# VH-VL binders against Arf guanine nucleotide exchange factor SYT1 (SYT1), part 5

Target 1, 216 residues: Arf guanine nucleotide exchange factor SYT1 (SYT1), of Saccharomyces cerevisiae (q06836r405to620)
Amino acid sequence: SRRSSSIVNALSSFVNLRSSSLSSSRQQHLQQQQQLQQKLDVSLEDLPPVPAPEFSDSCKDFLIKLAPYGKFIGIILTEKDDEFKKNCLNYLLTNCFEFKNDPLDIALRKLLMFLELPKETQQIDRLIMAFSFAYYKAQKSYSKKKGIECPWSNADQVYFIAFSLLMLHTDYFNPNNKSKMTKHDFVDLVHNDKYSGGNEIPMAVLTYFYENVTAK

## First folded at step 4 (VH-VL)

Design c23 (from s6 with light chain L96W; framework fv_siltartoxatug)
Fold by ESMFold2-Fast, scan of step 4:
Structure c23 (fold): chain C 216 residues (1-216), chain A 122 residues (1-122), chain B 107 residues (1-107)
Amino acid sequence: as target 1 above (216 residues)
Amino acid sequence: QVQLQESGAGLVKPSETLSLTCGVAGGSFSGYYLSWIRQPPGKGLEWIGEIYHSGSTSYNPSLKSRVTISVDTSKSQFSLKLSSVTAADTAVYYCARGHYDFWSGYRPFDYWGQGTLVTVSS
Amino acid sequence: DIQMTQSPSILSASVGDRVTITCRASQSISSWLAWYQQKPGKAPTLVIYKASSLESGVPSRFSGTESGTEFTLTISSLQPDDFATYYCQQYNSYPWTFGQGTKLEIK
């Protein structure tokens, strides 16, 4: 689980966890949990109970406490509709991920390399919505700095396309699905969705996304 | 700097297969679509089809039954085969690159080859 | 297929003139339109993409506008190097289609 190690390493930079000032007991415990997540097929239920945020915790403080949970951080922060945990997820996606130079498909792959996709539809929605907001904000900020127009109209359009790509990936790589979505089917479905702004994206760009998401 | 260059026979007999190759230099295949476009003498431009580096193709429906486009990434080239040619297929054939630039979206043809005239005659 | 119609077919102008070429799509293509310049015996070159975005290296005297299904290419102060045939192209829907071309020639 390379992705779990990467999240723990990223979060450790916030607390300077590689610092010798951290107690030997805490260092051993963090290392042991990291090894278990990487070497074993570990479920969230196999780990110690998730700590509740303390009233005085900042998002950074709580994320530091969640560092040992690695790939499960996305599942933990989307467990329910909670303002503080939503803010922590937004902080994580803004400060621990780099999206500004990435096409959407690559940025989505980065997200899913480091955070396990939740099983529940509402949790998936919260994760992808937060991702889409962070991604759009990064693209808009970078475009402004470079003096060019942002390629995306708004965060809702990003969300629609990101979720469509996730659905394509799930459909295409599900071994139980014997009728895979073709490139033509995908392009037509997304491009003809006027409600979500899919019609504003040229067919060639949708073809680009299809090819990269379904790549073997 | 990306450079595209067409090559192939300039004369093809009616009913035979027109075969052209485009060499691509100075660019990556990641995010690029490679197209064939033709222009009959004194007339406008007609898109034939495109290929992605994965080998996935899209063809103009008017030509789909006769067209095959293939890519050879090891040689940095892609090729066009157009079967059962007639005098109506006489044209300058261009290869062109469509560039997916995340910031600006899709640029359909930002680089073109010089073009090669193919005459269909007995 | 989406049909692209250009007007005029031929435009005669003098250096220093402001010229406008029009392109109309038979159905909505959003902003997915490009303009190309083609000089005799040469391949086309990209001038404008996404209706109004200037391609790198193209002089600022070139500009594009859109209004519904109608698109224009404007050259604010015509230079000798600008005499060429101009083509519009939609890239909203397969197959990609081009206008019939507008030849810009010296008066």
Scores: ipSAE 0.006, ipTM 0.522, lowest interface PAE 10.8, mean pLDDT 81

Design c24 (from s6 with light chain L96Y; framework fv_siltartoxatug)
Fold by ESMFold2-Fast, scan of step 4:
Structure c24 (fold): chain C 216 residues (1-216), chain A 122 residues (1-122), chain B 107 residues (1-107)
Amino acid sequence: as target 1 above (216 residues)
Amino acid sequence: QVQLQESGAGLVKPSETLSLTCGVAGGSFSGYYLSWIRQPPGKGLEWIGEIYHSGSTSYNPSLKSRVTISVDTSKSQFSLKLSSVTAADTAVYYCARGHYDFWSGYRPFDYWGQGTLVTVSS
Amino acid sequence: DIQMTQSPSILSASVGDRVTITCRASQSISSWLAWYQQKPGKAPTLVIYKASSLESGVPSRFSGTESGTEFTLTISSLQPDDFATYYCQQYNSYPYTFGQGTKLEIK
């Protein structure tokens, strides 16, 4: 569907352009990710103070004001338990990202190529939860449109798997961690969690996610 | 479309190593799980193991000490070696492909080779 | 290992009959069960996956159901081409395990 806002169009085009790069081979994907990380070497403290939303701002209006903050938008929108900023994050993830054709691991990488992961646990939870609801909604909508069953049971299951993949990535690529999580450890951890629906995902699919997240 | 084809010696002597290769044509190795399954004459199916294109393997514990599965992406093939064979290893050996399609979910064995009979005899 | 028990071992039926084959898992496998058809001298072919999903190209007379650890394959109006051995398979956990098979034969 066509967007009228130049910034919504620019963010969507930016995401779609890099999503195309991510759909190429793993090596090309990793090279693109490394190049983007190098270009984003400034810190939030190096930028002007983040503007506060005005009473009359729509989510779209506020996102336009946040555009210069680029990779920090996720950190900004998750800083506090705030309804307006939560709605703006949901708008961003629903209207500026395209997840409907993405496996979860690719969608998560896409998210993290554009938005820096917060360091605070509560902010990570807000970001990944919002991502998971947007992702699940996109998958459910696409499945209904195509007349096929959605592979995901609910957004909470998506959240559990997405968070587990994020923890795997952090564990595996942390140079201070000498005891890396093995494929067996990851599959066992996720598949034994019946409360979160991890046991509903075949071990082969979890192995697929492990291989993709730990790939060089 | 995708075709799987087994090849290798049809007769193996007891105590020797059974070696089979599966050629994959018309499809990708990337994102697929490639398995070996066997069927003794007149009996049911037994899963031997699988391999991902990265070389990551999962084996049936009952056979793990004797089984090695390897992949050669440059030749579009994967191979099975089963050591220390006995008459109990006489079976038709199949290669098969499993895949994860996000939209339709995981299908464990959507494509099979025709099977090759391996007889363990002196 | 998860044990898959199929019943009956042999099923005699006539063309036009509704037939049902049952498969029971020794522990929970969610919906991660497939059904295969194998004709003499040929490789198995996938019929049903994820307990109830019909594989592309398989006739609509085939259907699968699940209830806890019990799974069924039903052929609503048996055709001559359907006489074969059928196997269930769980793919919830390693090692993947198969049922012992059900031979569907002409009455």
Scores: ipSAE 0.007, ipTM 0.571, lowest interface PAE 8.4, mean pLDDT 82

Design c3 (from s6 with heavy chain S104Y; framework fv_siltartoxatug)
Fold by ESMFold2-Fast, scan of step 4:
Structure c3 (fold): chain C 216 residues (1-216), chain A 122 residues (1-122), chain B 107 residues (1-107)
Amino acid sequence: as target 1 above (216 residues)
Amino acid sequence: QVQLQESGAGLVKPSETLSLTCGVAGGSFSGYYLSWIRQPPGKGLEWIGEIYHSGSTSYNPSLKSRVTISVDTSKSQFSLKLSSVTAADTAVYYCARGHYDFWYGYRPFDYWGQGTLVTVSS
Amino acid sequence: DIQMTQSPSILSASVGDRVTITCRASQSISSWLAWYQQKPGKAPTLVIYKASSLESGVPSRFSGTESGTEFTLTISSLQPDDFATYYCQQYNSYPLTFGQGTKLEIK
């Protein structure tokens, strides 16, 4: 797989911005709402120690054991380069999420709504790669059912576009950037990447994502 | 039934701003890219630029410094302003609609206005 | 910019003839090419999109093919209403670009 340092930097920036993307007034509103309702707000360290998978565990068995860890499951399954945990993450994304009707930007938002984004770049990379694989499979299935051609060639292409969307978001909503990326700039950026198949993505799909990511 | 129609002054003096409006009737404004395309007499077609109902634009780089496209969703219309015109800007100006969605992709210009001739002359 | 080159510039034919018009892109545009028909004094109308997909309401005698960066528009049995200028257009990247046109005229 090909990764550029700019994509890695954009991902780290996106993670930092996401943790602080809520406005002060929105944060205050959520704070008041939580005050009115009893909430259980826990960190991973507040939960019992994460169980190690047993020799006899299937992915489903291990995921059932991880169910109490909820939003932290993504962090747990991406902690290191581990084949069993990678297979469990793939099982989770394939069987517990529905991406069939979703444009990539909506599917990515859906993922991040239910799974806390890891803080370490390598773990984020593993999560987004697994997501891209599951998303690609779902899209192929959906397009066959609908009798239309799948807009995606492979999971690496999806992965590249997911990071390109993170770059676009960071560029567009950075208040220090006085020259925002245009639709033309975004299409050119993506179409210049032949290795990841960015040049194969129709302009229509890219401009669809641009409109959604940059919406007020 | 969807209809597009151009309107505006047919004569513009050199160095002035060419201003045209396209009215869109009989269809949804949302989900469509709305473009301006021109054709000098006896010549081929040249894409000027496009706008989405949100106000998001993309322009032909050869014209970008002189072109502004804007949209008024309350009036179901979008407009073209081309500044500092010369005789080379004499052309029939068309507005056209291109539909897109994630799954079916960009259908190129499926509806066109009738075109309006703009002559740049002193 | 992606340059679109059409050939021939002028094509003379008779009713009933099979005619083929060619369009070549200066770089890969996948299948993102449309063909338009323009009659004198009228706006262009869409004939083919996505290289080979026939627009609704267009007669089945019209067809499109692709081979790499070369695209063709074929009219299998020319009718009087088909005499017009034809333009190809790529919509793979900005700016959108058209071929210079092929004028199909009566022999």
Scores: ipSAE 0.027, ipTM 0.578, lowest interface PAE 7.3, mean pLDDT 82

Design c4 (from s6 with heavy chain S104T; framework fv_siltartoxatug)
Fold by ESMFold2-Fast, scan of step 4:
Structure c4 (fold): chain C 216 residues (1-216), chain A 122 residues (1-122), chain B 107 residues (1-107)
Amino acid sequence: as target 1 above (216 residues)
Amino acid sequence: QVQLQESGAGLVKPSETLSLTCGVAGGSFSGYYLSWIRQPPGKGLEWIGEIYHSGSTSYNPSLKSRVTISVDTSKSQFSLKLSSVTAADTAVYYCARGHYDFWTGYRPFDYWGQGTLVTVSS
Amino acid sequence: DIQMTQSPSILSASVGDRVTITCRASQSISSWLAWYQQKPGKAPTLVIYKASSLESGVPSRFSGTESGTEFTLTISSLQPDDFATYYCQQYNSYPLTFGQGTKLEIK
């Protein structure tokens, strides 16, 4: 419908909404606009006060209102343990991002290209947990359509690995850290976590992620 | 489609450095784990180490103090240096490729070079 | 290091036989095991990966199974081309390790 189309157009300015109906040139142009927005030295304090959701707002309505806040939308939606904002975040990650054929590291990079990572640990947890559920759902759906087995056992396993990749990135690119985490250290770290199923993830998958995260 | 080919000196003197190169042709170099594996005459296979196109390496702990693997992406090749060699290092040396595809999984050593015999002798 | 133990070391069989080669890991490796075939004077070739997945171009008479830390390679109806040395390899953890090999020879 027209409403859904207008929402998609507004959100596509700030998120990676891959559409097969868009030309390569158009997709490149949108990516450039989004990258420029993310690279600008703008803080949340430089923007007008964040609007509170109105009683009659759907998640779609509120997300349209948040579109001008761009990269800060993740921070805004995770600030408090709020069910409405949680639902809005889940809607955003499920309907406005394309993860279906992405390896986890690429999907995580895609998320963080468009949404700034919060600084408070509870907010990071909310964002990455929501991402992991959306990613797992997309992977399972895609695998079923292709007639292949999903490489992930559940969303909690995805969450554990996504968070581990964030820790690896922070450790590896921290200029104060003189002893960088090696590939063997990373595999050992993940394989020591039996509760989250880290020990069930093959070394080849972990080394693949290590190489991609540390290469840039 | 993809071909791996070992090259280097077939004779190395004790205490010197063994140096081999593996040329990779007929496919993308990126995204592959490239390994060196050796086989002493009449014995089994021993993994030496691997390298990714980024230059990241993993070595067999039993050989780590003597082994260096490096990659030259501009020439589509990677190389092995094994220092302080002895007669125990006499073996056929293979280069091999591991391929990871997210959807189909990992295929360890789906392509191998033909192998090159290196004899350590005075 | 994870130790891979193959049995038997030598197996004598006749064309048409069903043969089974076993590989045991010293600790859990999940399903991260490959089987290779090596003919005299040649490089090894991949036969099975992820314990039971048949490599492209490999005849359907080859199959792999797993049970805990025990893995088997089965050839359902042995052909002359199948006489070779077979190696298992774990790729669950570093360093990558191979079994000592099983030589399949004509009876």
Scores: ipSAE 0.006, ipTM 0.536, lowest interface PAE 9.7, mean pLDDT 81

Design c5 (from s6 with heavy chain F102W W103Y; framework fv_siltartoxatug)
Fold by ESMFold2-Fast, scan of step 4:
Structure c5 (fold): chain C 216 residues (1-216), chain A 122 residues (1-122), chain B 107 residues (1-107)
Amino acid sequence: as target 1 above (216 residues)
Amino acid sequence: QVQLQESGAGLVKPSETLSLTCGVAGGSFSGYYLSWIRQPPGKGLEWIGEIYHSGSTSYNPSLKSRVTISVDTSKSQFSLKLSSVTAADTAVYYCARGHYDWYSGYRPFDYWGQGTLVTVSS
Amino acid sequence: DIQMTQSPSILSASVGDRVTITCRASQSISSWLAWYQQKPGKAPTLVIYKASSLESGVPSRFSGTESGTEFTLTISSLQPDDFATYYCQQYNSYPLTFGQGTKLEIK
């Protein structure tokens, strides 16, 4: 196992702790405290200060330092348009995640299970673009290994679909939105974008993604 | 060993609601889209609509105001209701399944029921 | 809606013949086209999916090709049990639409 996998292991431990098999009494207590936390807005500002990268740090070195920040790592690495942090994000998504066997919706859910989505549009763009590049690279390699055609034309197409799925999820689960996007609306929206190659994605694939994204 | 079987009344009076049920045996509903397709005597095939096991539906716009498809996963069945029928709705009604596979793509209808003739007549 | 047009409407052929049926989409559907065989009084059965992929259990004499919006179903050496009506169907966009059918009959 590569040492860089320890970051994913630390993030996985955070996720697994939320579903761990503890005694009924302890599990009930933790569930009650988790339910109470769900009513509160907790931000990165509430945690200890994020360390600055040292001049001699590799991406791996800095990511190891960020492991205790868990799901906030994506927010930290996308805060500024910074080459070093961009390289660290690309390293994280390429070496610490496994996407080759995943449909895009599952890969996106896997990403967001470990990394909290930023709130600023430019940060979301940086995160999802880096994800899309890593995902496309993994899918292309997997398809070549299996001797099958890659379902994706390029990383920009992946980005467009991933962002569309993210917007669908946000819009669908927003209690203030009384006009939810239907499955037909979603297919039409994606197919109407010829520039990003949305029209090349089959209705079947899009409706499959719709069902998975809108499921609780 | 997946089998689909249509059932319901074969004769419906004009203005009534046509009601059919499709029983699914030998397979899971998960990952499948379940469709209703009809064929008027001597004519071609027309897609009516589909349902996913979650209850999510898509309908042919030409029939959307009259059609309702529902699913009952506990009974392994899904149903079609078509309201305000006329003689033009006389057809053989088929249920069929489509199999979604992310890597190989959708197979539109790999299994079909035997079909059931519904005649709309006074 | 995407219109699917088949030709010919009726094709007369003899056992052993090579026959080709065509289907044209009114707009691009990529490779998302299926071919079905329907015998009198029976439900349709899937023959070809994704334009050229042979369904499991279907004889190798059946093949499909695509060129833009034009699709073909070919039977290389016609057998007695191949006489049936054939339908193409696009599954690229809602609503799903079928061609009007091609009746393959014995000469």
Scores: ipSAE 0.053, ipTM 0.605, lowest interface PAE 6.8, mean pLDDT 82

Design c7 (from s6 with heavy chain W103F; framework fv_siltartoxatug)
Fold by ESMFold2-Fast, scan of step 4:
Structure c7 (fold): chain C 216 residues (1-216), chain A 122 residues (1-122), chain B 107 residues (1-107)
Amino acid sequence: as target 1 above (216 residues)
Amino acid sequence: QVQLQESGAGLVKPSETLSLTCGVAGGSFSGYYLSWIRQPPGKGLEWIGEIYHSGSTSYNPSLKSRVTISVDTSKSQFSLKLSSVTAADTAVYYCARGHYDFFSGYRPFDYWGQGTLVTVSS
Amino acid sequence: DIQMTQSPSILSASVGDRVTITCRASQSISSWLAWYQQKPGKAPTLVIYKASSLESGVPSRFSGTESGTEFTLTISSLQPDDFATYYCQQYNSYPLTFGQGTKLEIK
């Protein structure tokens, strides 16, 4: 939380536009909230055209250019199956987010607090896959440094659980869905996955995730 | 040190509601599943249900129509109500916690109350 | 519901013996099985979790193994303090279910 990073500071400022620790008069506060609401309600189409990366750009260079796009950076970097943008996303998630001591559901919420979830399934998949690899690497590194066993077997296991949590959230809060996924259904769903190691996750951890995702 | 302690009436009349409370000392409710388990005299263990600190419950289907488990975080306790009791509900009732820790991630009941005998008799 | 079947129901043994108690699940529960020890008039206490992990404070003579849906609890050299009823419990799916118990008694 005290680490300096140009991208993290820009994203933190953007995320914190609706909250301030500095006192202000009521009139000033209301005017600022109105201006912030206008900025937060903007769509990607309302912003200047997204710059194309230049041949000489590093991932860091391009991310600095994307900083003004704030919450849309995830959408921008996942628009196409593009190697450079994929590398930039991986750089962002590895160097600008801290996941090492977070349970998966908290890390996922942290991701979505800073980056708007894409609308297209393929873009969601690219974002969550990149997140899962970054999260797994952070957990593995942290566990090794602490001399404790990593709770995750591999990045595919993380990906499967992360995507399952996202599906659970969508299923549970969809007002058109009359048959909500139960805690029992969620545990069974994850435990039936032998190939990604879902069956190795304790029921207690899965029910913890279920309860946190479905809570308001 | 974590300690669980059951309390409530040891004698309940048929058709009435059995009501028990479990006090939890020396630990937080956050991240723990709190269960009720019963054991009829001379028989085995039967899981009744569980509650998470959020109030989320899961009940044994065999008892679900009669069971309510509630939590009171301010008093550090959780409670069991079993309605329409019969002689078949005579048992020692235990409260127990299932441990959740992200890195150890197991549910098994690591702490149990001493148990309280509830007799259903007129 | 997952049915947990223990065998034998009663096991008579002498101090110093190696004893093994078996528990079988009616369907796959992966490694999500615990063993509890219960002495007369007392609450159960956790001995083994995740099929083979020894609970803190439990003597090293206790061990657990798994093979498919079959699980065993072994006491390598029985001590007087070990005479009790042992229960297995699955925590793979709801509802949580226990075996019927194995009473370990002095021969």
Scores: ipSAE 0.012, ipTM 0.573, lowest interface PAE 8.2, mean pLDDT 82

Design c9 (from s6 with heavy chain H99T; framework fv_siltartoxatug)
Fold by ESMFold2-Fast, scan of step 4:
Structure c9 (fold): chain C 216 residues (1-216), chain A 122 residues (1-122), chain B 107 residues (1-107)
Amino acid sequence: as target 1 above (216 residues)
Amino acid sequence: QVQLQESGAGLVKPSETLSLTCGVAGGSFSGYYLSWIRQPPGKGLEWIGEIYHSGSTSYNPSLKSRVTISVDTSKSQFSLKLSSVTAADTAVYYCARGTYDFWSGYRPFDYWGQGTLVTVSS
Amino acid sequence: DIQMTQSPSILSASVGDRVTITCRASQSISSWLAWYQQKPGKAPTLVIYKASSLESGVPSRFSGTESGTEFTLTISSLQPDDFATYYCQQYNSYPLTFGQGTKLEIK
């Protein structure tokens, strides 16, 4: 395609480099730089008006237009319950992120290094649901390729655990909360959720997530 | 090639504190839970507690008031203290490693020390 | 706490026999059960994890099955090296708990 190189360059501007040649130190430096960028006091209101998608736009076309908005792309694509923007978000998470070799907590951190978490509950729901779908698909594909069992039953289970991890982080690091959730409380909470399949997640996985999420 | 080795006094007086150390060689604590398990002579296995390299602990409720597990990453070791001991605490004490890495598998105790007998007697 | 009950406590068998030992959990533990072998004077060694997964280096004559809260360890053709005490252990919830053990002895 005449615009294939432009698409690759634009999409790479806000997505982590997928390269096995990157050393651990280089990856850590890249992650630190991206985290620092997200901590800067730049608001969406400081940027030019968000372009509306044109009728002829593909998801790639619209994502190219959104590339300058960087960390705000998640907020932009989840602002409304919109099929086209949902498809664009799914395209972004499936084709521009690498989740297959990541535990869920690492994948979630990777997502939030590049995309700012929305403030509205409905927007958070849309972002995390799309993430969970992409993550589950990547995990299932990876497990099949490696000839191992997929640790996840479905995308809804991933969604429940991802949200539980976000809530754990918020609860644990809230200075106004005097009663922090213990490891035993977290395991019990997740295992009592029969609707979302939380009871099927191993204690070993939950305690691993707890240790990583609550680390200083 | 992870190796675990228990050490400490083999005789403890009633009411005193039992103290044991487990040396870990061939690997770090990163990503692994390190546990203490005991076995009274001729009896079964009882989990005492675990520690993560961060210092986070979980204890068996039956022993929680008397047990403290601590980690010293600079010496690659973790330790058990069990206070107010009685004859019922006479047992072989094992240290063990549990693997809690998502992709490596969920194996609670895939490596064990050889065990050390602690006798509680006056 | 989750109680793990093993049966039988003692099992007498001959080389070449197919032996099965059972472990029952007092509540659901999904598949989060391990089996250990302990020979006299030695530390336990892991045989099976996640109810039916064979640990590396363990002979293929060992197998595990699950049905609800009931778990079994089977040795399809008993060898002299297999006479030992076997323990089941749940790792679904804290505290971690073991069965009381099954001693497999020569008939």
Scores: ipSAE 0.047, ipTM 0.593, lowest interface PAE 6.7, mean pLDDT 82

Design e4 (from u6 with heavy chain S31D; framework fv_umesolerbart)
Fold by ESMFold2-Fast, scan of step 4:
Structure e4 (fold): chain C 216 residues (1-216), chain A 123 residues (1-123), chain B 107 residues (1-107)
Amino acid sequence: as target 1 above (216 residues)
Amino acid sequence: EVQLVESGGDLVQPGGSLRLSCAASGFTFSDYSMNWVRQAPGKGLEWVSFISSSGSTIYYADSVKGRFTISRDNAKKSLYLQMTSLRAEDTAVYYCARDYDFWSGYYRAFDIWGQGTLVTVSS
Amino acid sequence: EIVMTQSPATLSVSPGERATLSCRASQSVSSNLAWYQQKPGQAPRRLIYGASTRATGIPARFSGSGSGTEFTLTISSLQSEDFAIYYCQQYNNWPLTFGGGTKVEIK
């Protein structure tokens, strides 16, 4: 499908970023560490200490150093309000992921397939806001190139919808929650937002999002 | 290449039933929500019903709620409207129309319409 | 439901003249508004969506503007094939609603 091709492209971009400045033997060791993290249910505490960025590091240099941390890269880059790490996250989401052909819910799923969602509210906010900016930028650029209207007004609107989708998923699949959010509840939640432009999203689009997020 | 073709329109007595069909070709039918829109002779357009791409979400105009049932068969690439308890005011040309497809990002509102099928409810 | 009101009901214009058609929503529909052209015996044809974006293949003489509750369709230099009935439609809220139409006829 078109979605499958986008996922393959994102993976290829991440591999290309990682390999650019490494020897073949060091590259092999990093590949083995990434594979181990993907196979094992490991926590960040089980890995070697996260290296601090050196003064001379570019975002690309630091991301290559973080490659062995795989799914934890989002958590690492959002740990504190740090300009360099924020720039590295923006670089990652803009140059190593491919979102232009993805509807928002699929792009969000793609993000969370590669990066573990942080548990602290401030970190989630930083990750999803950076994602929303990158997604909006990609969508606007793609729409301009194809001569079509961008379905999104701004990054804040994308952020509000992305966070609403994340809340819907959490609510719907939490076994302790006995009263699930209905489609009507979700539409009302989004359409009552006057300031982020949630009220501007067509009903058909919200219907697609609800069905995709709640599907098995 | 992209086409919608309606069929099933007929003359029916008040209180009768009729099933309309809409056959899709030239696109991935299962990616699109679909609508029925009607137009009484010499009158304007009136939205009748909506069905989501999966078929799980359905909406009806208040004027047809409880009497009409929209459905789809994605394997057969077909949309249906089952009409019961028909009234004289249901007399109209019925169009099927393709709705917004978020996946492509290209289509907004009703971009593709069928030619329509005439339903006449008269004694 | 959101009521869509079009004015005028009938607009009489000569070929080559500018036609301006209005559409008003009873509450805000943002930019989620489309314009359709319908000729006798034919299905409607989408002209404009998102209030101002021309559909593929639609001539440049057709332009849409507006947001919120007030919308306009302009035909800058009417051709013989433009004499038809025009409908606006909001797709912001359920139920979906159309305007009553504006008939553009030869003066």
Scores: ipSAE 0.007, ipTM 0.544, lowest interface PAE 10.2, mean pLDDT 82

